# VH-VL binders against Serine/arginine-rich splicing factor 11 (SRSF11), part 3

Target 1, 81 residues: Serine/arginine-rich splicing factor 11 (SRSF11), of Homo sapiens (Human) (q05519r33to113)
Amino acid sequence: EVIQVTNVSPSASSEQMRTLFGFLGKIDELRLFPPDDSPLPVSSRVCFVKFHDPDSAVVAQHLTNTVFVDRALIVVPYAEG

## First folded at step 1 (VH-VL)

Design c06 (framework fv_azirkitug)
Fold by ESMFold2-Fast, scan of step 1:
Structure c06 (fold): chain C 81 residues (1-81), chain A 122 residues (1-122), chain B 107 residues (1-107)
Amino acid sequence: as target 1 above (81 residues)
Amino acid sequence: EVQLVESGGGLVQPGGSLKLSCAASGFTFSGSAMYWVRQASGKGLEWVARIRSKANSYATYYADAVKGRFTISRDDSKNMVYLQMNSLKTEDTAVYYCTRVDYDFWSGLDYWGQGTLVTVSS
Amino acid sequence: ETVVTQSPATLSLSPGERATLSCRASQSVSSYLHWFQQKPGQAPRLLIHDASNRATRVPARFSGSGSGTDFTLTISSLEPEDFATYFCQQYSNWPLTFGQGTKLEIK
């Protein structure tokens, strides 16, 4: 029920990510790394989204290669283990 | 049921070494980031070290106070995380807690072990 | 490093009263702030993660609010088991830093 979103623009915000993924279903938790106000200089960010409904995580993978802000997102299931 | 059980604490002289262990059960250990946090008697909590999951290349991070002296490591085949403590100082005296972050940066430090006491004195 | 300051250091109240605990960060931590409860001789227990989300099995009387640099933990009606030390911890900026704690004691 968790997806990992990579190649996220350093200019994207947590609120923008919540808006984008929120329309796919209820979000239980969303974490964007580094956070919006982090002093870390990065070329891209990583977002984790935990959906309430596992089906939302499957649908979200169709957003892979969707341009968001200035680059294409890479959306994969988050594998733990 | 999530459990974290620390061991390896004890009394050691300044300049000595100790290796702490933490046995994890009840969750997918390999997917979690693992942390060591310490607390001196009557004091607040202080983060010591962090090791990320395999998906994040087992990246390690240390508090400045312990950098170069402590090494965090893990063995996913045994569901163990370790803290090798070298060149111990009296200010390292504390209860050491093992704690986790599910999905390696998820939910916060949600489960903690009971702690193991490290006393550094002559 | 981001300095996290808790106030008051000690709060003396009676069961049934409302407790309000403050946590301030020296720079913005967005919503990446956690609250922990610790009883004497015990490990810390996660109460609130990401400023306002109650952890599993945490009673509804506990609530968190705030964002940026100013955060509050509220206990709407104190139970005897709530008298403990409370710590806040920021997770936005490295290294991880904790407040020095607020000790909630019986008046």
Scores: ipSAE 0.017, ipTM 0.676, lowest interface PAE 6.3, mean pLDDT 86

Design c07 (framework fv_azirkitug)
Fold by ESMFold2-Fast, scan of step 1:
Structure c07 (fold): chain C 81 residues (1-81), chain A 121 residues (1-121), chain B 107 residues (1-107)
Amino acid sequence: as target 1 above (81 residues)
Amino acid sequence: EVQLVESGGGLVQPGGSLKLSCAASGFTFSDYAMYWVRQASGKGLEWVARIRSKAYSYATYYADAVKGRFTISRDDSKNMVYLQMNSLKTEDTAVYYCTREGLWDSYFDYWGQGTLVTVSS
Amino acid sequence: ETVVTQSPATLSLSPGERATLSCRASQSVSTYLHWFQQKPGQAPRLLIHDASNRATRVPARFSGSGSGTDFTLTISSLEPEDFATYFCQQGSNYPYTFGQGTKLEIK
């Protein structure tokens, strides 16, 4: 029921990720690493999304290779967590 | 019902070795990162070691205070996590807790009862 | 490493009163701050995760707030079982670190 989203733009926000994945179903939890206010310089970020409905997690994996902000997302099931 | 049960603590002389075990039940053990966290009497909590799941190649991490002396490992077929402690020092005296890392690789959501390690001459 | 500091070290109150416990991080941890309760002879118990989310089976009188470097745990009306030591933990910067604890004791 949890997906891992990698290759997330450093300029993408948690709010934008919630909006994007919220279209696919109710989100129970969403976390973006490093967080929006982190002073760490990074070239990409990682987002974890826990959906209320497991079917939403399956559908979300079809967003792999979808350009969001400035690069293509990589969406996979998250085994650890 | 998540349960974590530690064992293997005891009294040992400085320079000695101990191996701690933690038996997990009530969840899909192989999906979770596991930690050892210690607490000296009347003191705060200090993380010791971390081991990730198979999906992350069982990557291990250690606090500077124990790096080179302690080794964390796991056996997913037995739902066990271990801490091999070598070259023990008096400052390693503490209750050692086995804990599960929460969903977001950020917090310790379940803890065992702890096992006491006393390093004394 | 990110240093986490709790205040006060000891808080003496009576049942029925409101308790407010503080936790400050040496650098921003966003909302990745978690609270634990520990009673003598027992393991810590997760109370609040990610600044404000109550853990499973934790009573509604417990609430958390804050972001960045300043965080607060509030117990709206103390019950006898709430007198314990409370620890905060930051999960933003590895290694994860704990505060020194706040002991909540009966006045």
Scores: ipSAE 0.014, ipTM 0.636, lowest interface PAE 7.7, mean pLDDT 86

Design c08 (framework fv_azirkitug)
Fold by ESMFold2-Fast, scan of step 1:
Structure c08 (fold): chain C 81 residues (1-81), chain A 123 residues (1-123), chain B 107 residues (1-107)
Amino acid sequence: as target 1 above (81 residues)
Amino acid sequence: EVQLVESGGGLVQPGGSLKLSCAASGFTFSDYAMYWVRQASGKGLEWVARIRSKAYSYATYYADAVKGRFTISRDDSKNMVYLQMNSLKTEDTAVYYCTRSPYYDSSGYFDYWGQGTLVTVSS
Amino acid sequence: ETVVTQSPATLSLSPGERATLSCRASQSVSTYLHWFQQKPGQAPRLLIHDASNRATRVPARFSGSGSGTDFTLTISSLEPEDFATYFCQQGSNYPYTFGQGTKLEIK
């Protein structure tokens, strides 16, 4: 029900990630690391999206290799533990 | 407590324009996605347009039937949502409802509706 | 787009009877299926959201069930004010789509 999104642009925002993944279903939690406006310089970011419906997480994996902002996203299932 | 009040409907000829307004009160308007849904006389409901909250970058989405002709917008400082309707066709004749969806992470249901404003497109 | 189909188109019953209304989606909508009641000259009123959750001030005689593609709205014992048109709506995929409605009328 959770996906990990890597290779996220340093200029992408939490709001933009919610817009992109929100079309696929209800989002219970979305966390972007490092957070928006973090003073930490990074070359890429990581986003975790927890969907209410597991089907939404499966569909979201089809967004792998979708160019978002300036680079292609990598979307994979996230297993806790 | 929650109220949505539509205005701006009326009679217009094909090819004409109208701008609908919806005044919201009783809730934190800026947190909600806002929608326009229409209903022709004796017919079912048809989703027209939505605009999301600032948290979702004010993203807009339109039904194919109105894409390129209608524009949804909002003014959070005034608690208003609008629908600019251009190049109106007779098949746009309907009661237009303003609706909201609970918060930006909602499951996409319309919990409160205005009473609607009638748009008649006729020559 | 996800097509939502309601059946029957018209249901004729008497007060006190049980009503069962069906809604089918062309693809899985999980539990993001919502039911509305509409009376002539009035705006739609939310009855059930997310398949089975009653909205505020909705009587206990209304219940919803289902998941995936098949959903049901049940009214356990009809009251005179329940005779209206009922619409279902999927909230899983944009664009959000409505069924064509089931008209519940007095026999």
Scores: ipSAE 0.000, ipTM 0.578, lowest interface PAE 12.5, mean pLDDT 83

Design c09 (framework fv_azirkitug)
Fold by ESMFold2-Fast, scan of step 1:
Structure c09 (fold): chain C 81 residues (1-81), chain A 122 residues (1-122), chain B 107 residues (1-107)
Amino acid sequence: as target 1 above (81 residues)
Amino acid sequence: EVQLVESGGGLVQPGGSLKLSCAASGFTFSDYAMYWVRQASGKGLEWVARIRSKAYSYATYYADAVKGRFTISRDDSKNMVYLQMNSLKTEDTAVYYCTRDFGELYYYMDVWGQGTLVTVSS
Amino acid sequence: ETVVTQSPATLSLSPGERATLSCRASQSVSTYLHWFQQKPGQAPRLLIHDASNRATRVPARFSGSGSGTDFTLTISSLEPEDFATYFCQQGSNYPYTFGQGTKLEIK
């Protein structure tokens, strides 16, 4: 199952996101938008995390309002289109 | 040091019952999922049961061969995991190992006890 | 359930030689494949977890590789203590199934 993480700091990296969410379970796929080396100036980023175990996605929602780098994360379930 | 010690094995007749115990030490037991894995003489390893931590409501999982007959449980206050085995069959004869998941969600067995022998024979 | 198959069943080699052991899963297990060593009368010992990560206290001569359905355990130069049975296990799907084992023996 996939979660969507919004309000991600523009200075956070994919590696840092993988480390943070990796504590909750094995990650099958992680994508951070825009990518780490994007030249586009953005005020926040969005991360999608696909966990190996669906239960990890439920637990990850408890990280909502956790300060990471310089701001609080928003973690919600993501329905795959 | 991290250690797991099994006990409770022995000889029992078909249809009988045994309760295995596993004493854990050297780590924060309540944070880890625990397994029972068995091995018949000269044969391969077979996963038997898994119990998760309190954060996952002590969820339990069983191999099809033991569903309805075996019950895994834990007592975090005593650092113990148990396997209650009912309606034992000759096919249940094996060395039973208590093992720890590396972490709650990592799904690999990093620490193993020395095992306890269960013999089901008439 | 995901079936895990090891080959060969028995591998006969001499000390100093390279050993290559194979493990195949019936469906993709990503990188969630683990290797264990077992000596007679002893409990299994974790060698490699998640395809390629060497466990604590495991000598550098042991290495793992692979992803998806095909995995390999390599021992670069066999020591006498390496002659044992090796099992692979998939950690992707319940039940977490083991291969049948490969017995590494002195020829």
Scores: ipSAE 0.000, ipTM 0.598, lowest interface PAE 13.3, mean pLDDT 84

Design c10 (framework fv_azirkitug)
Fold by ESMFold2-Fast, scan of step 1:
Structure c10 (fold): chain C 81 residues (1-81), chain A 123 residues (1-123), chain B 107 residues (1-107)
Amino acid sequence: as target 1 above (81 residues)
Amino acid sequence: EVQLVESGGGLVQPGGSLKLSCAASGFTFSDYAMYWVRQASGKGLEWVARIRSKAYSYATYYADAVKGRFTISRDDSKNMVYLQMNSLKTEDTAVYYCTTDYGWLGEYYFDYWGQGTLVTVSS
Amino acid sequence: ETVVTQSPATLSLSPGERATLSCRASQSVSTYLHWFQQKPGQAPRLLIHDASNRATRVPARFSGSGSGTDFTLTISSLEPEDFATYFCQQGSNYPYTFGQGTKLEIK
């Protein structure tokens, strides 16, 4: 039910990510790393989205290779070993 | 079951060195940032060092109190995190905990700390 | 760095009573505020993440609220096992900082 979104622009915000993925279904939790308020300098960010409906996580994978802000997103299911 | 096991603590003189180790199991270690957090007796928790995953080029970060003296490193092939502590001061006396990006990834339900290893810096 | 301050330092209550613990950040941390419980000789245990979400296996009597700079942890009816030290931690502004703790003790 959780997707991992990598290659996220350092200028993207949590609100923008929520707007993008919110179109696909109810989001229980969304976290963008580093957080929006972080002073940490990074070249890209990682976002995790937990959907209420597991079907939304499957559909979200279709957004892989979609340009968002200034680069293409990579969307995969998140799995813990 | 997720487990973190710290080792390497002990008694050392001011100015001395110690290397702490943390063995991780039960999760995809290479995907997680790892932290060292310390706690002096009867005091609060203090973040010491962070090392990120390969996706963030193994970037390292240190609390100002330890910058230049401590070095965090990891070996993903062995699921190990290390903390090399040099030029130890009495103020470094604390229990040192190894922890994950608790709540950061996947389930948002990680509460995985080791039991800690005691470092005592005394003359 | 963002300073996190907890109050009170010590809270003396009896089993069955309601406990309210406060955590204040020196600048906005949005909702990235987490609560931990620590018993003597043990490692901290996550109770609440992101201001209001209970961690797994945490009893329903624990709840969190707040956003921005002011946060509260509430225990609706204290059980004997709840007497411990509680820490809050902000995860918004790097470096991530902890409060000094609130010790919940039996009256």
Scores: ipSAE 0.000, ipTM 0.559, lowest interface PAE 11.4, mean pLDDT 83

Design d01 (framework fv_roledumab)
Fold by ESMFold2-Fast, scan of step 1:
Structure d01 (fold): chain C 81 residues (1-81), chain A 118 residues (1-118), chain B 107 residues (1-107)
Amino acid sequence: as target 1 above (81 residues)
Amino acid sequence: QVQLVESGGGVVQPGRSLRLSCTASGFTFSSYGMHWVRQAPAKGLEWVATISYDGSNKQYADSVKGRFTFSRDNSQDTLYLQLNSLRPEDTAVYYCARDWGYGAFDIWGQGTMVTVSS
Amino acid sequence: AIRMTQSPSSFSASTGDRVTITCRASQGISSYVAWYQQKSGKAPKFLIYAASTLQSGVPSRFSGSGSGTDFTLTINSLQSEDFATYYCQQYYSYPLTFGQGTRVEIT
């Protein structure tokens, strides 16, 4: 039910990620790292999204290789060991 | 700068109550789950309670169920922990902490000391 | 509740040493493990999540490994600022639980 999104643009915001993934279903929790307010210079960010409906997490994986802001997202299930 | 600041700790007799507060700054408070974690003198860390980003889901450690109540005010960027029926075993530094992502803690406050003594 | 057991409970070391701390879960928890550093009188600092992913800003001498029940934290070349107590934590299920801590002391 949780997905991990990597290769997220350093300029993408939590609100933009919430808008993108909220389109696919109700979001119970969303975390973007480092947070929007982090002073750390980073080349990419990682986002975790917990959907209310497990089917939304499956559909969200279709966004892998979708360009968002300036680069392609990588979307995988988080619960993998 | 991301910051959490606790207040409300003190020294009380067994059976009394305290209300702890934690004020958040430097981040979108309403987007994060929050936790309280405590540490008794010379002991390890113990998770106390969690609250979801919107306050709709709360969970408590068995040791505090029925005595502690967690709440949040997203309009004021503030957490509250109501401590009732305090016991000597509740003596600890209480930290508020931000939920990094699904139950880990990336940002911690400085802590506030609660001492329950007879 | 899932018990987290750390080994050793305390460890004496010198700067430059390679330090390994182990953490064992009483049940399978996949990779849902975080590690924290706590210095005397201070709040804990977040080091690692998902067993092996370093938090931004944490020095590369720190690394984590493991999955299932057995996890390790390694400091490849101990620095003076690394003398602290280290805690593992599972976030696989509630209640959230920590290991008892491993104190790394200067020789």
Scores: ipSAE 0.005, ipTM 0.625, lowest interface PAE 13.4, mean pLDDT 85

Design d02 (framework fv_roledumab)
Fold by ESMFold2-Fast, scan of step 1:
Structure d02 (fold): chain C 81 residues (1-81), chain A 119 residues (1-119), chain B 107 residues (1-107)
Amino acid sequence: as target 1 above (81 residues)
Amino acid sequence: QVQLVESGGGVVQPGRSLRLSCTASGFTFSSYGMHWVRQAPAKGLEWVATISYDGSNKQYADSVKGRFTFSRDNSQDTLYLQLNSLRPEDTAVYYCAKDLWSGYAFDIWGQGTMVTVSS
Amino acid sequence: AIRMTQSPSSFSASTGDRVTITCRASQGISSYVAWYQQKSGKAPKFLIYAASTLQSGVPSRFSGSGSGTDFTLTINSLQSEDFATYYCQQYYSYPLTFGQGTRVEIT
């Protein structure tokens, strides 16, 4: 029920990610790294989304290759320990 | 049973090298970022290094950058920290720790392995 | 680097006491703070992340609060197993940094 989203634009925000993935189902937790207010320069960011419904995580993989902001997202399943 | 077990610590002279290992069990090792944190005798915690789930991204504390090398073998569920050019101030218990969701908070810790650098 | 300063560095308490530990960041770090408990000779134990979110399995007598630069860990009714050293940690930016620790000792 957790997905990992890589190749996220450095200019994308947590709220933009919540809006995008919120269309797929209720989000229990969303983390974008580095965080929005981090002063660290990065070429891309990574986002983790925990959906309330496990089916939403499966559907979210269809967003792989979707251009968001300025680049294509890579969406894969991410198992929690 | 989720656990991390460190090994490879010991006593060495300044300028020598050690290789620390950390073996993971009970979780999907290849899905999580991993960290090394150290603690000198009677001192607090100091972050040493971070490695991404696939090993492609690594970050090091300035105090160890250029001397320590972090790597992982996802097929063996094992982390390695190569300690080169050791200094007395590197004396510490070294813990490996699991990343919470790649959140830079450490939810699972190993028992630690002691590295002593002395003359 | 972001400096994390804890206060007090140590104090004595009795079971049943309400104890408060403060952590101050040298710059704004939003809510990117975790708290850990460490008992003598043991590895740290994860308590709290995102300043106030309690890790599953941690007793509800523990709570965290704060945002920006000032953060607090509270234990509402201290139990015998709570005598330990507590650390805050920021994960807003690299390098990741910890506070110096607060030792809670039995009176």
Scores: ipSAE 0.007, ipTM 0.649, lowest interface PAE 10.6, mean pLDDT 84

Design d03 (framework fv_roledumab)
Fold by ESMFold2-Fast, scan of step 1:
Structure d03 (fold): chain C 81 residues (1-81), chain A 120 residues (1-120), chain B 107 residues (1-107)
Amino acid sequence: as target 1 above (81 residues)
Amino acid sequence: QVQLVESGGGVVQPGRSLRLSCTASGFTFSSYGMHWVRQAPAKGLEWVATISYDGSNKQYADSVKGRFTFSRDNSQDTLYLQLNSLRPEDTAVYYCARDFWSGYYAFDIWGQGTMVTVSS
Amino acid sequence: AIRMTQSPSSFSASTGDRVTITCRASQGISSYVAWYQQKSGKAPKFLIYAASTLQSGVPSRFSGSGSGTDFTLTINSLQSEDFATYYCQQYYSYPLTFGQGTRVEIT
């Protein structure tokens, strides 16, 4: 029900991630690391998305290898918690 | 002054329950994720649980899943940790702590802790 | 779960010493590392985030470095108030995990 999105552009915002994944279903929680207001520049970011509907998490995995901003996303199930 | 104050600790027998509270002041409580972190006597820090700013997402350490329940009351600026089926290995000082940035999961503000002792 | 291993577990030092504490993650965690200082009987104090960024108010003698799996906390010239236990923490993924701690003791 939670997906982990890696290889996220450092230029992507939490709002942009919420818009992209919100299209696939209702989002209960979304967290982007480091957060948008982080003062530290990074080469990539990681995003966790918790969907209200578990089926949305399955569908979201189809976005693996989709270019978002400037690079391809890697979307996998998040097994830890 | 940003402050977190824990309460509710005590000495209990195995199998009993306690409810810990943490009252926040000096910041917009409803805008921050919050955490519980514990430390057994003479041991290191162990993350226990995380709750999102609105209470909709909760994460628990495997050692406490099914026994501990984290909740928050944003209208009262208060966190609660319900400790059920306590075991001797749950003996620790329990700290509440604030997310540094929204979703950053580093802990910038800590309470002073409340001691939970589980002894037979 | 991502295991965080600190080295050394304890370190005897004198004021003026350069102290180096290392932290190794069991997998790549980019720069998602924080460091904390804990004095006996007190709550931990936030020192560093994003592996190398000092929290406001932390003395400049503290510095952090590293990325991927290997991280270092350095105290350039140890002061009497720096005798404490130091912890690294990863926030790359759940469960959040801390290193076991490094105790910096007076010689």
Scores: ipSAE 0.000, ipTM 0.613, lowest interface PAE 12.9, mean pLDDT 85

Design d04 (framework fv_roledumab)
Fold by ESMFold2-Fast, scan of step 1:
Structure d04 (fold): chain C 81 residues (1-81), chain A 120 residues (1-120), chain B 107 residues (1-107)
Amino acid sequence: as target 1 above (81 residues)
Amino acid sequence: QVQLVESGGGVVQPGRSLRLSCTASGFTFSSYGMHWVRQAPAKGLEWVATISYDGSNKQYADSVKGRFTFSRDNSQDTLYLQLNSLRPEDTAVYYCAREGIAVAGYFDYWGQGTMVTVSS
Amino acid sequence: AIRMTQSPSSFSASTGDRVTITCRASQGISSYVAWYQQKSGKAPKFLIYAASTLQSGVPSRFSGSGSGTDFTLTINSLQSEDFATYYCQQYYSYPLTFGQGTRVEIT
């Protein structure tokens, strides 16, 4: 089960994202784009979180509109389409 | 179903201009960064330009910087690539492509491509 | 710019073969590599991102691995529809760059 988190602050780190989503369930994989070490100047970042438990991905969608760092997150289920 | 359809290619002489368009459907266009990638005959893929979801950030390959202009119209779900001062080495199939994640820079869906031939 | 070098540039294979394509970056790029398949006369098709994550709908015989500078695309049991050119691409930093491609031809 994978969620896509958009509108992530450029100041947020992978560690902070892992902390935020980690208490919703076990994380199998988390990728923040661009990465923390990227030289790209961006106004927004995107995070993918793969939960071990599909129920955690459903619950995580309740974080949509939650202000994290300096802006509201957008959390949606991720599926190729 | 995600679709990207390019148009505007053609055969032109060096120094001329063309405007390429890419029409998107099947997804929320305004939520995705978009790219142009080209491929010269019998050659590999070359990234040309990037535009952010809202058009505020643009990146260009050094080979086209100053000659090509990338823009988008989110109300029409359309991309435009203005090609000025075309050179023979710009001859290629031009693909528009959707950024897989809004800022990630990989390409999850591609158009069919439109051929630009610059020759005399 | 980060240079991506693929090896081999081309090779011949038969259906049922396990094939491996290697991609090397000129500097560390973490896991920010994507792979594409392109058949003659067609647009490229997305296969893998983040070095190892398969796109939905891509057959499980495809897999990716690697981090840092060395990356690999593996096709465990080559099928007739897999004869194509494969490209790696880094998206660690701009300018975005592709490998030169690896052509997989039928024996």
Scores: ipSAE 0.005, ipTM 0.632, lowest interface PAE 12.3, mean pLDDT 85

Design d05 (framework fv_roledumab)
Fold by ESMFold2-Fast, scan of step 1:
Structure d05 (fold): chain C 81 residues (1-81), chain A 121 residues (1-121), chain B 107 residues (1-107)
Amino acid sequence: as target 1 above (81 residues)
Amino acid sequence: QVQLVESGGGVVQPGRSLRLSCTASGFTFSSYGMHWVRQAPAKGLEWVATISYDGSNKQYADSVKGRFTFSRDNSQDTLYLQLNSLRPEDTAVYYCAKDSYDILTGYLDYWGQGTMVTVSS
Amino acid sequence: AIRMTQSPSSFSASTGDRVTITCRASQGISSYVAWYQQKSGKAPKFLIYAASTLQSGVPSRFSGSGSGTDFTLTINSLQSEDFATYYCQQYYSYPLTFGQGTRVEIT
């Protein structure tokens, strides 16, 4: 029920990520690394989204290759070995 | 049942090296980030390093950056922490701990028993 | 780095007491706080995450609260197995940082 979103723009915010993925279902938790307002200079950010419903995580993967802000997102399920 | 078992601690002179290991069982090791946390005698907890689930991303505390190297072998469910250029202030019990998520930061839901590293003359 | 300051550093308590430990972050960290219990000679044990969510198996006498910069851990009706050192930890950003610890000693 957790997705990992990589290739997130350094100018994207946690609130923008909540808005984007919130349309797919209720979000229980969302973490964007580094956090908003971080002084760290980064070329890319990573976001984890935990949905209330597992089905929302499945449909969120269809957002892979969607341009958000200035680059295409990569959305994969939480990786299990 | 989740278990983490550390080994490799010992007594060494300043400037020497040690390699710590941590063997994991009871969970899908390759799916989770892992941490090393240390505790000097009679002191509090200090985060040392984090490694991502696939080993591609690593973070180190400033106090150990450039001296310690974190790695993992997902085929053997084992973590390694190479301690180089050891200093007296590195004396501590070193714990390996499981991240709650496979990202670089998180809370630590399971801990090993620890292994003691003593750096003295 | 985000500094986590616990209060008090130590105190004496008796079985049956209600005890409260505070933890203060040097900046806003939302609810990204975890609490750990460490008994003498043992590894830390995870108790609480997201400031207030109890780990499965942790007794209900433990509770956490707070958001932003001020957080508390409360033990309602202290038991003999609760005498330990307690640590808060922020996981809002790295480096990950812990409070200095609060030692709860038997009176």
Scores: ipSAE 0.006, ipTM 0.625, lowest interface PAE 9.9, mean pLDDT 84

